# Designs tried in a protein design chat: VHH binders against Phenylalanine--tRNA ligase, chloroplastic/mitochondrial. Part 9

Target 1, 376 residues: Phenylalanine--tRNA ligase, chloroplastic/mitochondrial, of Arabidopsis thaliana (Mouse-ear cress) (q94k73)
Amino acid sequence: AVDIGGVAIARNDVVREDDPTNNVPDSIFSKLGMQLHRRDKHPIGILKNAIYDYFDSNYSNKFEKFEDLSPIVTTKQNFDDVLVPADHVSRSLNDTYYVDSQTVLRCHTSAHQAELLRKGHSRFLVTGDVYRRDSIDSTHYPVFHQMEGFCVFSPEDWNGSGKDSTLYAAEDLKKCLEGLARHLFGSVEMRWVDTYFPFTNPSFELEIYFKEDWLEVLGCGVTEQVILKQSGLENNVAWAFGLGLERLAMVLFDIPDIRFFWSSDERFTSQFGKGELGVKFKPYSKYPPCYKDISFWISDLFTENNFCEVVRGIAGDLVEEVKLIDQFTNKKKGLTSHCYRIVFRSMERSLTDEEVNDLQSKVRDEVQKKLNVELR
Key: E = the ipSAE of ESMFold2; O = the ipSAE of OpenDDE; V2 = 0.75 times the mean of E and O plus 0.25 times the DockQ between their complexes.

## First folded at step 1 (VHH)

Design e03 (framework vhh_7n9e_1)
Fold by ESMFold2-Fast, scan of step 1:
Structure e03 (fold): chain B 376 residues (1-376), chain A 121 residues (1-121)
Amino acid sequence: as target 1 above (376 residues)
Amino acid sequence: DVQLVESGGGLVQAGGSLRLSCAASGRTFSSYAMYWGRQAPGKGREWVSGISTSGGSTAYASSVKGRFTISRDNAKNTLYLQMNNLKPEDTALYYCAADEGYYGSGSYEYWGQGTQVTVSS
């Protein structure tokens, strides 16, 4: 059982062998309730606390904090209420973990916007674990942490400003988030980039010039009016932002691989014992990689996300990267071949040839069984 | 961070075909789910099609399902939209987008500048 926000979640309520839609493996269930963002001496918790300190010190109308809301949400919360189109790729079983046809592991913290607005909250931060079936590399992991901010304005806030409500909200948002970036990164050059999100208009990304490159810090925008209307706020305007905590923590703490956040190795965990932002991760000895290639004729069941699920299910955190290195089509036979390179490397020790060969053998067997591919 | 450049638009008669391309540079293209969207004159943006990181999963707006096919070539960092049986209603500026997923709330996307498609009756 896992307790989140006072709700007990049993394994059989999440890993549903009797439901044809269910695609949640035990390895993902084991991540529920770990709450890395609520650990004061973990990089994710340290970063969350630093962001909270910014909002507490800089805003007189204090933001409410929600950090223990259930990651198990309805498809309505996760998609419909944030205006994701009915046929959007993010709704696919290949991209999202489904408990059943109407229930998912949230892929973003925006899943809670409508619920919190309906309950009368108008200025809040939501922090928590989010889940995606995804590729395997140094920056991709099937569970990571997001923080979302939301702020509602009334006509009294923008009347007399000389600005319409949308411009007022957009400028307030940019000022708020430029301050947050300065709080986290110090005196850095910043720029705003126009973008698109289905639940904000206009939409922006904040980039900072860091270590001789432009780094995206967060996405944000002015909330689509239809979302506010659904919550009885048709005479209001609001802004929202979201950020990925792992991506920012990797940059701030100089952590090279997302797998480190799940490490219990004392060489990693002891470096963050003071609970402070000023720490830079110091690498312990790098261990050698082992490269294994696998080639197969793909089937209709094959997707890279499903292949990565097979690899993760077998190797866990011993796989560092899965990369497509070759693709070709035999037009006479109507068959397409993919060749992937699997990079095995532990963060904690050297891997033996014997254990890597065993893992690769299991991957070869399991990919044929689960994805109906033919090895070549 | 990824930069996207669309091409392949143009003027075509109703019933005709066009293939749009979106060339990606910067971060590895294969790490992003990709989308095509469009904006017709005087209308808001409309989602058209999406494709997973490997190309194994695709989705389509009901208005284009059965006529359009999305695909990608990860070795060439290129996204495609094959458009068949074009209708005057398909006239729009077409954009490609990459889903970041790691900043914001998982729907945050990079968009290109677009390529114009005009379908004459």
Scores: ipSAE 0.000, ipTM 0.334, lowest interface PAE 10.2, mean pLDDT 85

Design e04 (framework vhh_7n9e_1)
Fold by ESMFold2-Fast, scan of step 1:
Structure e04 (fold): chain B 376 residues (1-376), chain A 122 residues (1-122)
Amino acid sequence: as target 1 above (376 residues)
Amino acid sequence: DVQLVESGGGLVQAGGSLRLSCAASGFTFSNYAMYWGRQAPGKGREWVSGINSGGDSTAYASSVKGRFTISRDNAKNTLYLQMNNLKPEDTALYYCARVSDYYDSSGPLGYWGQGTQVTVSS
């Protein structure tokens, strides 16, 4: 059983072969309860602690921290409460892990905001693992960690400021997050980019100029009034932000591949033993990649995310990248062929030709069986 | 530098068709989900359509479902929106957007381009 938020969760509570909607494999179940963000000597936990230090020091410990909320949430929490349209791509079984038709592994920490507001919380940070069916490359992994912040204001906060509530909240938000970026990255050029979120208006992204490139740090905005009204806060205004911890940690610690965060190798883990921001990862392995190509005629069951699920299910962290390298349409037959390059590479050792050939053989067999494609 | 450049807008008669293109540069296009959004004069932003990184999962706003088709060509770093049976109410500035790595595809859109104007006459 896995301990999630003080509750024992059995495999069959999450990997449900009896439910036609369930698409959670054992490999994803194995990631539940690992709590990398709560480990003081892990890069994700170190970064979380550094952000918490900013809020504690600059906001007098007024932000409550929620870092042990269950990642098993309702579709209402994950989508409806944050105003995601009913037909949005994120609701697809191709993109989200469903336990059943009404229950998902959360794809973002925003899944908890309505619940926390209904319970009377008004200033909080939520941190935790989030889950998404996704492509395979150096920056994408089906489990990653997010932090969300939320802050509610009452009329007495903006009355007398000479500003309307939305302007007051937006300016407070920008000041807060510019301070956070300086705390993490030092003196750095910043810019605000207008964007769109279903659950905020206005919406912004903060970018910093770091190592001669613009880096997106976080998304944020003033919370849509509909969300506040649903929580009994119709005379209030609020701001929210969210950020991905892996992406920031990769930049701050100079970590080149997202798979390292799940490594138990002492050559990696020992580099973070002091639990401090400012460590730069030093590479210890330069093992060769092995390239394997696979070509097939696609079927109605085929999607790239479903193909990546097959590859990841077989190879685990031994697959570094899956890339579409060619697409051919036979116009006479109306059939389309895809060719993918699978890059096998371990972070810990050299892979043998026999091992890679075995993995590729299993991928070839499984993709035909599960996705009903015809190999070429 | 992340750059998204929309093209293909213009003036078209009601019932007509237009195909919008978005040329992406400065990032690995095939790694990101993409979206089209629009903003009509005096109105807020409206999400129109989304597509995942592989191009095999799509979604549409109810107002355009059955009339618009989103697609992508990862080899050309280009996003498309095929708009059929256009209505005067489709008149808007159309933007393409990249999903942020720091949020999921239902959250913030990474970067919005300058937009391409679509005007549908009655």
Scores: ipSAE 0.061, ipTM 0.464, lowest interface PAE 5.0, mean pLDDT 87

Design e05 (framework vhh_7n9e_1)
Fold by ESMFold2-Fast, scan of step 1:
Structure e05 (fold): chain B 376 residues (1-376), chain A 122 residues (1-122)
Amino acid sequence: as target 1 above (376 residues)
Amino acid sequence: DVQLVESGGGLVQAGGSLRLSCAASGFTFSSYWMYWGRQAPGKGREWVSGISSSGGTTAYASSVKGRFTISRDNAKNTLYLQMNNLKPEDTALYYCATGRYSGSYLDAFDIWGQGTQVTVSS
């Protein structure tokens, strides 16, 4: 059982082997309730606190903070209420963890937006763990942390400004987030990139020029009016933003692999013991990688995300990368084969050939069973 | 690796038309939302249009709505942008893009093409 938002959630409420829609493995269940963002001496918690300090000092503590809302949400909250189209890839079982056909592990903190607005909250920050079935590499992990901000304006706020409501909200948003970026990164060159999100119009990405490259810090925009109307706010306008805490923490703290955030190794954790922004991670060890290739004829059940799920379920944090290295089509049989390289490497110790061979054997067995592929 | 290759740009007079193409490879094209964006010299990037994986949902920037039409051919892994009633303000490098979970703030656009230049004379 884990305590999520003051409620004890049992394993069998989330890992439902008898439910045909359920695709939540024990490895993902083990991440629920870990609350890395609420730990003052963890990089994610340190970064969250630094962002909260910005809003508290520049907005007179006017933003409410929600950091313990349940990551178990309805499909209505996660998709419909934020205008995710019915055919969007994120609704697929290949991309989202489903508890049952109406319940998911949230893919984004935007899942709480409509609920908070209906409860009368108008200016808030939501921080928490989010879940996605995803590839395996140094920057992708099935659990990461997102912060979202939301700010509602009334006619009194923009009347007399000489601007229409949308322009008022967009300019306020840009000023707010440029200040946040300067708070976190110092004096850096910034640029705004126009983009598309189904729940905002106009939509923007903020990029900064940092260590000789353009880095996306956050996505944001002026909230779609239909979302406000559904919450009884048809005469208002609002802005919203979202950012991934791991992405920013990796850059700010020079952390090279996203798996480090889940490390209990004292060589990692002790570097953040002061709870301060501005610490740079110092590598303490370099253990050798072990490469294992697997080739198979793909099936209708096969996707790279589903394959990565099998690998993660077996190897956990001992897998560093999964990469497609070859693809071959047999035209006579009408079959396509994929060859993947699995890179096994621990951040904490050297792996033996015997343990890697055992992991690979389990991967070979499980991929045939769950994805109906034929090994080559 | 994912690759996006744009083509079809060129010089046109105001009021004219162009059709851009984007050839996609290295991923399951039919499973992803696809987008067109543009960047004029000295300006930031601007989103132009988006299309759902099936082609059933389309979205447009207000500056191009009613003049541009986005479409796709999933059998050919190709994205299109039909541009009508072109204006001098449409002069830009046009590029196609895609991103997993484009329904969230973080993952809107993570893969960009090289772009194809469109120049509209007065």
Scores: ipSAE 0.218, ipTM 0.619, lowest interface PAE 3.3, mean pLDDT 88

Design e06 (framework vhh_7n9e_1; at its last look DockQ between E and O 0.09; V2 from the best seeds 0.00; counts 0 for: pae E 4.8 > 2, placed apart)
Fold by ESMFold2, look of step 2:
Structure e06 (fold): chain B 376 residues (1-376), chain A 122 residues (1-122)
Amino acid sequence: as target 1 above (376 residues)
Amino acid sequence: DVQLVESGGGLVQAGGSLRLSCAASGFTFDSYAMYWGRQAPGKGREWVSGISGSGDRTAYASSVKGRFTISRDNAKNTLYLQMNNLKPEDTALYYCAKEYSSGWHEGYFDYWGQGTQVTVSS
């Protein structure tokens, strides 16, 4: 059992292999409770603490911090409460880890907004691990970490300002987040870009000019009024922002592959012992990759995410990338063939030819069995 | 609010050409990468082609490379897909989409239109 936020979570609460709605494998369950964001000498934890320092310094301890909320949430919390349409592709078993038909591993920290608002919290930061079925490469991993902030205003806050509530919230938001960006990145050129999120309107993206290119830092906006109304805050306005911690940490620490965040190798972990920003990761010996191709005629059961789940289940963090390199349709037979290149590379050691061949053989066997494909 | 409206689909003989358009509004068009996707009956969405916000980088699925050309007119907030040498396997509902990559909801809340049907007769 794993204890998160005072809730005991057993394997059978999450992994139900015989239930057709359950798609959570053991490899994902093994990540529950690791909570990299709660490790002060880990890049993810260091970044979280730096963001906390900004808010503590500028807001007199007004923002409550939630970093230990359970990642097991309802579909209502994960989708309906944040205004995701009923027919949105994110609700599919292909994109989301389902425990059962009404319960998922959260795909974003916004799953907790309504809960926290109903409990009377009006100013808070939420940090946590989030789960999404995804492809495999150096910047994608099925578990990563988000932080978001939320701030509610009452009429007393904007009355006398000469602004309507939405304008007041948007201006406060932009001022707050420009300060945050300067705190993390220093004096940089910034721009605001209009965007879309279902749970904010207006919605913005903050970009900074950094290392000779525009870097996307965060998304944000004025919270949709219907969300506030559903939480009993119909006379209020609020803003929200969110960011992916891995993407920013990779930039700030010069970490080249998302798998490093999950490493227990001392050559990685020892570099962050000071617990502060400003450290640049120094790569140690880069081990050679081994490339293996696999081709097959696909079936209706096949998706790239399903294939990547098979590869991850067998090879774990020994797989660096799964890339579609060719696609062919035999129109006479009505069949489509895909060819994927699998890049095997350990972050910690060289792999032998025997090891890679064994892994590839297991992948070939399992993809036929689970995905009903015909190998070429 | 964000709106993407596809047009230009229809019935065409194999070997023929079509040009799809996507009119965009409600966001800063030239700041976002855009893509075309397609969905054949009973199948999931397939990525077809993408283009950077400035239009200086393009990418294509191998099945359409050399036959399809993606482009954009940032002054008109319009995305295009020129489809040449059409094949029956290109038959699908074609969608344009706006990408987002902040990590908060990277790719998860991409916005797309209702699509325009392309049917290629053999």
Scores: ipSAE 0.048, ipTM 0.484, lowest interface PAE 4.8, mean pLDDT 86
Fold by ESMFold2-Fast, scan of step 1:
Structure e06 (fold): chain B 376 residues (1-376), chain A 122 residues (1-122)
Amino acid sequence: as target 1 above (376 residues)
Amino acid sequence: DVQLVESGGGLVQAGGSLRLSCAASGFTFDSYAMYWGRQAPGKGREWVSGISGSGDRTAYASSVKGRFTISRDNAKNTLYLQMNNLKPEDTALYYCAKEYSSGWHEGYFDYWGQGTQVTVSS
């Protein structure tokens, strides 16, 4: 059992073998309740604390902090309340972990906006673990952490500004987030990029020029009025932002692989013992990779995300990367073959040929069973 | 310096076809999902289609499904949208977009180009 949001959750409440919609493996269940963002000596917790310090210093403790909301949410919270279109890719079982047809592991902390607004909260930060079925490489992991910010304004706030409510909110948002970026990264060049999110209009992305490249820091925008109306705030305007903590932590701490955040190895954890920004991760060893290729004829059930789920379910954090290296179409038979390279490498030790061969054998078997592919 | 340059738009009659192209530079093209979005006169932006970095997964808005085909050539850093059986309501400025990657919301995107205008006459 795991304590999630003050409720004890058993394995069978999440890994529902009897439910045809359920696609949550035991490896994902094992991540629930770990609370990395609430650990003061973990890079994710350190970064969260630094961001909270910015808001506390510049907004006089006016932002409420929510760090323990359940990551198990309804599809209404996760999709409908944030205006995700009915045909959007993120609603797919290929992209999202479903507990049942009406319940998911949250893909984003935005899943809590409507609930918090209905409860009367108007300025808040939500931080927590989020879940997405995804590719496997140094920057992608099926569990990562987000921080969400939300701020509501009343007519009294903008009526004296000489600006309409949307422009007022957008300018306040940009000023706030430029300050945050300076707090975290120091004096850096910044730029605003127009983007699209269905629940904000206008929508923006903040980029910083860091180590000779433009880096995407966060997304944000002015909240769609329909969301505010649903919460009884039809006379108000609001802004929202969200960011991935792992992405920023990897840059700030020079952490080269997202898997490190889930390491309990003392060689990793001891480097963050002071709970401060400005620490640069020092590699303790570079273990050799083992490359294994797999080729098969794809089926209607096949997607790269579903293949990565099979690989990750078997190998856990022993898989570093899955990459498509070849694609062939037999025009006469209408069949397509994919060849993937699986890179096995531990952050903690050298892998033996025997254990890698065993993992690869299990991958070959499970891909055929679960995705109806034919090995080449 | 991320750049996306759209081309291939024009004026066509209903039932006609167009192929849009987007030349991408300034990022590792095969590491990012790519999208086509559009904005019709007097309407907000809407997504049209998306394709994963490897090209194995595609998705379409219900309004274009079965008529449009998204594809990519990773060796040429180029994204395509094949548009068949065009309708007057497909008239819009079409934008190529790179996956937004800061981790807020999956399947959303940055617009980097000026767009290419598609006009479908009745």
Scores: ipSAE 0.597, ipTM 0.802, lowest interface PAE 0.9, mean pLDDT 90
Fold by OpenDDE, look of step 2:
Structure e06 (fold): chain B 376 residues (1-376), chain A 122 residues (1-122)
Amino acid sequence: as target 1 above (376 residues)
Amino acid sequence: DVQLVESGGGLVQAGGSLRLSCAASGFTFDSYAMYWGRQAPGKGREWVSGISGSGDRTAYASSVKGRFTISRDNAKNTLYLQMNNLKPEDTALYYCAKEYSSGWHEGYFDYWGQGTQVTVSS
């Protein structure tokens, strides 16, 4: 059992083999309770604390902080309350980890907005681990961390400004986030890009010019009025932002692979200390990769995410990347063939050929069993 | 710079077909899910269809399921939407959009084109 926010969560509460709507593997459950964002000497915790410092310093401690909310939420919280369409693909078993038909592992920290608003919170930061079924590469991991910021305004806030409520909120939002970007990255060139989110209008993306490239820092926007109305705040306006901590941390700390965040290797963990924002990761021994290809005729059960789940379930963090390298359709058979390259590489040690072959063999067996593909 | 350019729209009679194209540039095309959206007169934007980076997964709004087919050619950096059995209610400005985050069908977009007008007459 893991303890999150004073609540004990047992394996059987999350991994339910007897429920056909459950798709949470043990590998994912094992990440619950690790709370990397609450570790002061961890890059994610260091970054979180730095962001807290910005808000505390610039907003006189007006923002409440939530960092131990349970990642187990309802589908209503995770999707409906943030205006995800009922038929949207993100609701599928392919994209989201379901505990049961009505309960999921949160895929974003915005899942907590509605509840917090209903409870009377008007300014807050929510930080926590989120879960998405995803591909396998150096920038994608099924568990990562987000921070949600939310700020509600009342008519008395903007009435004297000469601005309408939306403009008022948008300008405040931009000022806040530009300041945050400077706090984290220093004096950098910034630009705003119009974007689209279901739960904000207008929506923006903040980009900074960093290391000779434009980097997306976060998404944000003025909260849709319907969300506020549902929370009893019909006469209010609000802004919200969301940022991925791993994405920023990889840049700030020069961490080349998202898998490092979950490493217990002292060569990695010892490089960081409390409050040491911007310390650059020093690479240690880079071990050689091993490449294995697997080809199969795809089935109705096959998706790339399903395949990655199979691979991850077997090889864990020993897999660096899974990439589609070839595909063709046999028109006569009405079947499509995919060839994937699996890159085996440990961050901690050299893998033996025997070990890799064994893992590959298990992948080959499991993919047939779980996804009903035909190996070629 | 990310560029998305839609084409293929036009006037068609109910029951007819159209094929839309979206030419993409300025990013690693096959690393991102792509979407078609539309905006009808007097309505907000709505998603129509999505396709994964590799093209192995597709999704459709319930209103177009069975009639529309999304596809992509990663070698050509092009997204397609085959629209069959078109209805007057399908009249809208159709736009292609890039997924905000790679590898995830979140339905958030950071870039979209100017759109192509589709008009279906009764």
Scores: ipSAE 0.030, ipTM 0.507, lowest interface PAE 4.0, mean pLDDT 92
ESMFold2 (binder alone), look of step 2: mean pLDDT 83; pTM 0.840

Design e07 (framework vhh_7n9e_1)
Fold by ESMFold2-Fast, scan of step 1:
Structure e07 (fold): chain B 376 residues (1-376), chain A 124 residues (1-124)
Amino acid sequence: as target 1 above (376 residues)
Amino acid sequence: DVQLVESGGGLVQAGGSLRLSCAASGFTFSTYGMYWGRQAPGKGREWVSGISWSGGSTAYASSVKGRFTISRDNAKNTLYLQMNNLKPEDTALYYCAAQTYYDSTGYESPFDYWGQGTQVTVSS
């Protein structure tokens, strides 16, 4: 059982072998309810607290905080309410964890946006764990944490400002987020990049010049009017932002691999005992990698995300990276072969040749079994 | 099958121009944000430019802003990159990508569909 928002959720309610849509493995179920963002001495919780301190200090505690909403949401919340098209690939089983055909593990905290607006909330921060079937490398993990912010304005807010509603919201948003970036990173050079997100228009990314490189901090924009109209706010405008906590925490704390956030090793956890920003992670050991290559003929149903799911299901956090190193197409037969390099490395110990060979053998067997590919 | 096929690369002198194309198939192109990236030998992938599903919003890396123009033709399922005032530093394999996740996060998301790329070489 897992405690989610005070409710005990049984394994069989989430990992359902009797449901043909279910694709949630035990490894993902084990992450539910861990609430890393609510731990005051965990890097993710420390960062979340620092961001909350910014909003409390600069906005007179006017932003409501939602940090214990269930990550188990409806497809309506996760997709329809944020304008994801019905045929969009993110709705596929290859990209999203489905509990059943109507229920998913949220892939973004924006899944709660429309419901909070319908309940009458107009200024809020939502923080929580999000789930995506994803690649395997030092910055990608199938569970990570997002924070989103949302702020609604009424005509009286922009009337008399000399600006139209969209410009008013965009400028307020940029001032708010520039202040946040200064709060977290100090005096840094900043730039705004125009970009695209389907539920905001205009859309922006904030980049900072940090450690001699440009770092993307967050995405944001002025909320699409149709979202506001659906909540009875057709005469209002709003801004929204979202950020990935792991990405920022890795930079702020000098953490080199996203797997560290899920470590219970005291050599890692003890470094954050004061619950404060400004701590720099000190490496305690670097163990040798073991490289294993696998080649196979792909099928029409093959995806790299499904391959990474097989690897994660077998090796857990003992896999550091999966990388496509070669691709070959036999045009005469219409067949394509992929060659992947799997890098096995633990953060806590040296791996033996015997255990790596056992893991690789299981990967070879499961890839053929589950993805119907032919090994080459 | 989702496929992205880049074309239009080649050898060009500094100060010259090239236009790259990316033909997309196997998904509803008109509902996706699209991106151009590049990779020089021995370096990691670098983001170059992005465009929204409608073409109404575009973004550029600072190194190419003012010189490159991204555009799309949804009727032809094709993405373009017009490259002007090319520099030797622009030499790289150029590839297009489609982003499958819709959100407003600054988390570095992997692009789920990548083309094989088209080589651009700029001589001094």
Scores: ipSAE 0.024, ipTM 0.432, lowest interface PAE 5.6, mean pLDDT 86

